# Ledger of designs, part 70: VH-VL binders against q8ixk2r445to577

Target 1, 133 residues: q8ixk2r445to577
Amino acid sequence: FFGMLQNKGLTDYCFDYNPPDENQIVGHQVILYLCHGMGQNQFFEYTSQKEIRYNTHQPEGCIAVEAGMDTLIMHLCEETAPENQKFILQEDGSLFHEQSKKCVQAARKESSDSFVPLLRDCTNSDHQKWFFK

## First folded at step 21 (VH-VL)

Design pp2
Fold by ESMFold2, look of step 21:
Structure pp2 (fold): chain C 133 residues (1-133), chain A 119 residues (1-119), chain B 112 residues (1-112)
Amino acid sequence: as target 1 above (133 residues)
Amino acid sequence: QVQLVQSGAEVKKPGASVKVSCKASGYTFTDYYMHWVRQAPGQGLEWMGYIKPTSGYTKYHQNFQDRVTMTRDTSISTAYMELSRLRSDDTAVYYCARSKHYGSGFDYWGQGTTVTVSS
Amino acid sequence: DIVMSQSPSSLSASVGDRVTITCKSSQSLLYSSNNKNYLAWYQQKPGKSPKLLIYWASTRESGVPDRFSGSGSGTDFTLTISSLQPEDFATYYCQQYWSFFTFGQGTKLEIK
C-alpha cells in the first residue's frame, strides 16, 4: 500500500513526517497532522517486509520504535527489516508492532493540542485503526 | 544477467532538448531506483537525480531541477532522462545506474550516452 | 549537499606498490544504529562505465580482487590497493549515499 496513512477515530488525521533538515531525516518523531496531500510529508509505503517507508529521501526512511519507547521515530530502512521496524497492518485496520506486541494509537501529545502516533496496549478502539487513502 | 542498455549518441544545438533512454533487463525493474549521472570530458561524475519506478517519484539535484525530467515506462522496463535548454557545457557522457532503497552503491551502470552540444 | 573531497588528485606508482587514496566527507557518514558507513568506491577506466569496488566503506563487491580494501569511519575514508597490478590503471571515485548522493572529484592512478 502507498498513500496517506489515515486514522479512523481521529478523523482526517494522517501520519506526517517533517524533519527540520530534509537532508538528515533520522531520529525525529512521526506526528499526526490533518490530511492534506500537499508536498511529500504525508506519503508512506507499507511493504511486504512489514515496513512503513518514507520514500522522499535516499536512503528511504523506515518507522521504528526503540526498545522501551512508545514513540514512532524515523530510522533508515535496511536490506532486511530490523525487528523494531516491523508492523503488521491487520485486516481490521489495527497496526501491530511485532517486537513490542503493542498497537499504534492516535494520541494527544502531552501538554499540547497536537497529536502523535504512540504504542499502546491493543484494543478495538477506532483510534487504533488505520487505512491508506 | 543484469543489463542497462542506453540509447545512442546525440548531437544537439544550444537551446534544444535531448531524451536518453535506459532499458533494464535481468532483474525486476521496479525493485531498484534508477539514477542518472553525467560526466563532462576529462571531469568527474555528477549525480543528476533519480526516479522510483513504482510510483514515478523523482528527486533532482538542485543544479538540474529546472531543466531535467526523469520518467519511466514499467511495461518495457525503461527509464528516460530529458534535459532541456541545452548549453555547450552540457556536453558529457550520461549514464544510468541503479541502487536499492535502503542505500547502496550503484552496482550496475549503463554503457553511457554521449551528448554533444555545439553551435 | 555533503561534499566529498579526494586526495591526491593524481598519483603514479609501480606494479607491486601499495597505494592509498583518501576521501573526506563534510558530514559523518556513520549510522550509529547499524554501525555502517554509507560510502562506496568506484573504479573507472577510460571510455568505460564506473565499476563498484567497495560499499559500506569496507565491504568488497562480488568479483573484486582482495588487493582492494576500504577503511575509515565517520568523515575520513581510505581505499588501499595492496599490490598494484597493471590493470589497476584507472580513476577512482568515492561516493556518499548517506543523504542522497555525492561523488568525490576522482583520483587518477597512473602505473609507473
Scores: ipSAE 0.731, ipTM 0.897, lowest interface PAE 1.0, mean pLDDT 93
Fold by ESMFold2, fold request of step 22:
Structure pp2 (fold): chain C 133 residues (1-133), chain A 119 residues (1-119), chain B 112 residues (1-112)
Amino acid sequence: as target 1 above (133 residues)
Amino acid sequence: QVQLVQSGAEVKKPGASVKVSCKASGYTFTDYYMHWVRQAPGQGLEWMGYIKPTSGYTKYHQNFQDRVTMTRDTSISTAYMELSRLRSDDTAVYYCARSKHYGSGFDYWGQGTTVTVSS
Amino acid sequence: DIVMSQSPSSLSASVGDRVTITCKSSQSLLYSSNNKNYLAWYQQKPGKSPKLLIYWASTRESGVPDRFSGSGSGTDFTLTISSLQPEDFATYYCQQYWSFFTFGQGTKLEIK
């Protein structure tokens, strides 16, 4: 799959990544932003290796969750996907993080009007359902 | 066996354009980025840019941004580099080379295409 | 751009010599998450395309003789040829692939 990764419950919000320096993409948080398709900030690839790839940089970025964290951050992709970079996008739209056994949920960022994807206990909430458009 | 076979030598006038091809075989063309690298006589290697074959997404070095176009045809496993508004200092050997999406050295290179720009 | 500086620009050596070539990067090439340095070395003989020798700073490409070794981390890297052979007289390039791509200016190794 390739395109904008949109949330079902938080309508018209997509994964977005806009690092402050295009040459230093590692370590910043993935956010949710209104889907617009402009620039390259909202285009991701989901692969058979269970990666969510950001293709605008070389080496390519891969979304990860660090141990003990619930935020999605950018790492570099590797030849074999590290466990913290493996996500299962299921037919029901749930996005399951294998290592943590949690699901990606659209959430309001604390003390903010902005939204971010966060790991939460898996539920059937539409805020945990995702699809490419 | 992996091969990258480039088109033949070109002689061009200043102001013209050149389009060099690079045909890949022996591997899945869409699994690797394709790069273009040039080398002027007696000079070092200069990275020009790349194309991701699956999407056609390109990144060009700033020195070539206004003059270079990189394309590909996945049905014949071929990448192309076009350089426009040629000058005499564009005289060089132009190489294609491949790399992995996760970062790698360039493990296979084309044989090179000599482009001569004669005023 | 990350700048890659090689030293020396040229050197002469005899068959059997041990030679070293250095490469310095304007930024660290070390990715702490996997402990790899995103640096490669190439050999280029006159009239030929470059050949990959070393990647991840110290890993030999398949078919590269044991006399070639790479070392270093962060910003400072070295290619060593432990016993120079006649076929090793060539130009050598380092290359970063940490953020896009940059080649060093090259080191020409000639027969004394």
Scores: ipSAE 0.745, ipTM 0.894, lowest interface PAE 0.9, mean pLDDT 93
Fold by OpenDDE, fold request of step 22:
Structure pp2 (fold): chain C 133 residues (1-133), chain A 119 residues (1-119), chain B 112 residues (1-112)
Amino acid sequence: as target 1 above (133 residues)
Amino acid sequence: QVQLVQSGAEVKKPGASVKVSCKASGYTFTDYYMHWVRQAPGQGLEWMGYIKPTSGYTKYHQNFQDRVTMTRDTSISTAYMELSRLRSDDTAVYYCARSKHYGSGFDYWGQGTTVTVSS
Amino acid sequence: DIVMSQSPSSLSASVGDRVTITCKSSQSLLYSSNNKNYLAWYQQKPGKSPKLLIYWASTRESGVPDRFSGSGSGTDFTLTISSLQPEDFATYYCQQYWSFFTFGQGTKLEIK
């Protein structure tokens, strides 16, 4: 699966990554932004290795969750995916993080009009449902 | 064995376009990125851009963004690079090369395609 | 773009000599999470395609003789040929693949 990774509950919002420096893509938070058909910062891929890859950079970026955190941070992909980079995109659209045993939920950023994907306890909320478009 | 076989030499006039092909064999075409690198006579190597064969996603170096188009035909494991509005300083050997998504360099290269631009 | 600077641009040596080529990057190529350097070395002979010699700064590609070695970390890297052989006279390039791809300007190794 590849393309825009869109949330079901938060209509028209997609995974988005635009680091301040293209030559340093590691360490910044993945956000949600209005889906646009240009690709670029919103082109992701879910692989059989359970990775969410950022295809607009080489080497590819892979979304990771750091210990004790609930945010999605960009790392570099590796030959063997580390445990903190493994996700399961389930048939019902839920995006499950194996290590934390939590689900990715579209959430409003505190004191902001922006949105971010956060790890939360798994529910049947549409804000935890994702699909590629 | 892994092979990248490119199309033959081209001679073009300024303002014309050239399209070079690169046929892959000996491996799963869609498992690797395909890159294009050129080398002017007596000069160094210059990366032009890449294509991801599975999705067709492309990224070009800014120096070529408005003149280069990279495509692929997965049914015949072939990548293409088209460069338009040619000028004399586009005269070079053009290479295709593969890489893995996580790095490790360019382990296999095509034999190169000489493109000569002259009036 | 990340700038790669090689030195020297050219050098002359004899068979059996120890040869050292250096490469400097404009920013660190070290990934702290895996402690790997995203740096490669290539050999190119006249009229031929580049050949991968070293990746991850110090890992030899399959089939590359033991006399070739890579070292360094961060921004400073070195390619060493311990005992130069006749077939080693060529042009060598370093390459970063930390962020897209850029090459050094090359080092031409000629017979003295």
Scores: ipSAE 0.932, ipTM 0.964, lowest interface PAE 0.4, mean pLDDT 97
Fold by OpenDDE, fold request of step 22:
Structure pp2 (fold): chain C 133 residues (1-133), chain A 119 residues (1-119), chain B 112 residues (1-112)
Amino acid sequence: as target 1 above (133 residues)
Amino acid sequence: QVQLVQSGAEVKKPGASVKVSCKASGYTFTDYYMHWVRQAPGQGLEWMGYIKPTSGYTKYHQNFQDRVTMTRDTSISTAYMELSRLRSDDTAVYYCARSKHYGSGFDYWGQGTTVTVSS
Amino acid sequence: DIVMSQSPSSLSASVGDRVTITCKSSQSLLYSSNNKNYLAWYQQKPGKSPKLLIYWASTRESGVPDRFSGSGSGTDFTLTISSLQPEDFATYYCQQYWSFFTFGQGTKLEIK
C-alpha cells in the first residue's frame, strides 16, 4: 500500500511530513494536512514489515513513536524494523501501534487550528480509520 | 548473480533527448531502489535521482528536475532514464545502481552508458 | 546538498605502503538511534564502474580484502589500505547516504 494516507473521519486530511531541512528529516512530527495528491510530502507506504515509510527521502524515513510520547515522529528506516516503528493497518482501517497498544487518531493539535495523528486508546471512531488513496 | 546491464553508447546532438535502459537480473527488481549516477570525462560521480520500482515514485536531483524522467517496467525488470534538452556538458558515462531502502550504499552498478553530446 | 570533501585529491605510493584517505562531510552522518554512520567508500578503475568497498563507515562489502578498512564517525572518516597491492591503484570516492547521495571529489591513487 502506498500513496496518500487519508483519514476517514477527518475528511480530506492526509499524513503529511515536511521537515524544515531535507538533509535532516529525523526527529520532526508527522502532521495532518489537506490531501493534495502532489506525491511529495504526502507519499507514504505501508509495508509487510509493518512500517509506515516516507518514500520521498533516501534513505527512507519510517514513522516511530518515542517512549512516553503520543506523537508520530520521523525516524530512519532500518534493515530490521525496531519495535517502536511497527504498525498494523487493520482491515477495518484502524492503524494500531504494536508497542504502545494504541491506535492512531486524527486529532486537533492543542491550541491550534492544525491537525496531527496521535496515539489514543483504540475505538471505533472514524477518526481512527485510515486508507491509502 | 546480480547484474545490471545497460543499453549501448549514444551520440546525440544538442537539444535532443536520450533514453538509457538498465535491465536488472539475479534479484527481485522491486526490492531495491534504482539510481542513476553520471560521470563526466575525468570528473567525479554525480547522483541524478532514483525510482522506487514498486510504485514508480521518483525523486530527482534539483540539477536535473526539469530535464530527467525515470521510469521502469517491472515486467522485464528494466529501469529507464531519459534526459532531454541535451547539452554538451551532458556528455558523460551514465550508470544505474541499486540500493536498499535503509541505506548501505550502492552495492551493484551497471556497466555504464556513454552519452556523447556534440554538434 | 551535503558536501563531501576528500583529501588528498591524489597521492603516489608504492606496493606495500600503508595508505590513508580522508573524507569530511559538511554535517554529521551519524544516526543516534542506531549509532551507524551513513558513509560508503568506492573504488573505481579506468573504464569501469565504481565498486563498493565499505559501508556504514567501517563494514567491508563482501569480497573486499581485509587490507581495506574504514573508520571514523560523525563528520570525519578514513579509508585505510594497510599494505598496498598492485591492483589497488585506482580512484577512490567517499559517499554519504544520510540524505540522498553525494560523493567526494575522489582520490586518485597512483604508483610512485
Scores: ipSAE 0.932, ipTM 0.964, lowest interface PAE 0.4, mean pLDDT 97
Fold by OpenDDE, look of step 21:
Structure pp2 (fold): chain C 133 residues (1-133), chain A 119 residues (1-119), chain B 112 residues (1-112)
Amino acid sequence: as target 1 above (133 residues)
Amino acid sequence: QVQLVQSGAEVKKPGASVKVSCKASGYTFTDYYMHWVRQAPGQGLEWMGYIKPTSGYTKYHQNFQDRVTMTRDTSISTAYMELSRLRSDDTAVYYCARSKHYGSGFDYWGQGTTVTVSS
Amino acid sequence: DIVMSQSPSSLSASVGDRVTITCKSSQSLLYSSNNKNYLAWYQQKPGKSPKLLIYWASTRESGVPDRFSGSGSGTDFTLTISSLQPEDFATYYCQQYWSFFTFGQGTKLEIK
């Protein structure tokens, strides 16, 4: 599966990554932005290795959750996917992070009008449902 | 064994286009990126861009952005590189080479295709 | 683009010599999460395709003799041939793959 990763509940919002420096793509937070499909910001891939890859850079970036955090941070993909980079995109559209045992939810960023994907307890909310478009 | 076999030498006039092919065998074509690298006579290696065979996503170096087109046919495990509006300084050996999505260098290369651009 | 600078551009040596080639990157190639350097070394002989020698700055590709070694971290890297053999006379290139791909200008190793 690849393309824009769109949220069901937060209509027309997609995973978005726009690092300030193309030569330094790691360490920044993945956000949600209106789905537009332009440029390199919204093209992701879910792989058989349970990775969510940022496909428009080489080497590819992989979304990771760092210890004690509930945000999604861009790391580099590795030959063997680290535990903090493993996700399960389930048939019902839920995106489950194996290590934290939490689900990715579209949420409003604290003290902001912007939106971000955050780890939360798993529910049946459409804000925790995702699909590739 | 892994092999990348490229098409034969080309001689072109300035302003023309050239399309070089690279047929892969001995591995799963869609599991690796395919790159194109050229080398002018007596010069170093210059990365031109890559294609991700699964999606067809391409990234070109800015020096070639408006003149190069990279494609692939997954049914025959073949990558193509077309360079248009050729000029004399495009004379070079053009290589295809594969890499893994996470890096580790270019472990296999084609034999190279000589492209000569002259009036 | 990340700029790769090799030194020297050329050198002459004899069979049995210890040879060192250096490569400097315009920014760090070290990934803190896995402690790997995204740097490769290649060998190219006249009329032939480049051959991968070293990746991750210090890991030898399969089939590469142990007289070849890579070292360094961050922005400064070296390729060392401990005892030069006749078949080692060639041009060597470093390459970063931290952000897309850039080659050094090359180092031509000639027989003295």
Scores: ipSAE 0.911, ipTM 0.957, lowest interface PAE 0.5, mean pLDDT 96

Design pp2
Fold by ESMFold2, fold request of step 22:
Structure pp2 (fold): chain C 133 residues (1-133), chain A 119 residues (1-119), chain B 112 residues (1-112)
Amino acid sequence: as target 1 above (133 residues)
Amino acid sequence: QVQLVQSGAEVKKPGASVKVSCKASGYTFTDYYMHWVRQAPGQGLEWMGYIKPTSGYTKYHQNFQDRVTMTRDTSISTAYMELSRLRSDDTAVYYCARSKHYGSGFDYWGQGTTVTVSS
Amino acid sequence: DIVMSQSPSSLSASVGDRVTITCKSSQSLLYSSNNKNYLAWYQQKPGKSPKLLIYWASTRESGVPDRFSGSGSGTDFTLTISSLQPEDFATYYCQQYWSFFTFGQGTKLEIK
C-alpha cells in the first residue's frame, strides 16, 4: 500500500511528516494533519515487512516507537525491519504495533489544538481505524 | 550475476540533450534505487541523483535539478538519465549504480558512458 | 550537502608500505540507533568503474583482500592498506550515505 494514511474517527486527518530539514529526518514525531496530498509530507508506504516507510529521503525513513514510549517517531529503515518498526494493518483497520502490543490512536496533542498518532490499549474505537487513500 | 550495462558513447553539440540508458540484470530491478554519477576528465565522482524504480520518484542534486530528468521502464529493467542544455563542461563519463532503500554502498556500477560536448 | 574531505590528495608509496587515507565529514555519519556509520570507500583504477571496498565504515565488501581495512566513527574515518601491492595503484574515494550522497574529492595512490 502506498498513499495517504487516513483516520476513520478523526475525519479527514492523515499521517503527516514534516522534518525541519530534509537532510535531518531522524527523531521527529509523526503528526496528523488535514489530508491534502500536497508536497511529499503525507505519502507513506506499507510494506510486506510490516513497515510504514517515508520514501522522500535516502536512506528511507521507517516509523518506530521506542520501548516504553507511546509516540511515533521517524527512524531510518534497516535491512531487516527492527521489532519497534513493525506494525500490522489489520482487516478491521486497526494499526497494531507488535512489540508494544498496542494500537495507533488519533489523539489531541497536550496543550494544543493539534493531533498526533499515539499508542494506546487496543479498542474498537474509530479513532484506532486507519486506511490508505 | 548482477550487471548494469550502459548505452554507448555520445558526441553532442552545446545546447543539445543526451539520454543515457542503464539496463539491469541478475537481480530484481525494483528492489534497488538507481543512481547516476558523473566524472569529468581528471576530476572526482559527482552524485547527480536517483530514481526509485517502483514509484518513479526522483531526487536530483541541486546542481542538476533544472536540467536532468531520470526515468525508468520496469518492464525491461532499464533506467534512463537525460541531461538537457548541454555545455562543454558536461563532458564526462556518466555511471549508473545501485543501492538499497535502507542506505548502502553502491555495490554495482555500470561500465560508464562517455559524453563529449563540443562545437 | 554533507561535505567530505579526503587527505592526502595524492600519495606515493612503495610495495609493502602501510598506507593510510583519511576522510572527514562536515557532520556525524553515526546513527546511534544501530551504531553504524553510513560511510563507504571505493577504489577506482584508470579507465574503470569504481569498486566498493568498505561499507558501514569498517565492513569489507565480499572479495576485497584482508589488507584493506576501514576504521573511524562520527566525522573522522580512515582507510588503511596494511601491505601495499602493485595492483593497489588507484584513486580512492570515501562516500557518505547518511543523508543523500556525497563523495570525497579522491586520493590518488601512486606506487613507487
Scores: ipSAE 0.715, ipTM 0.889, lowest interface PAE 1.1, mean pLDDT 93

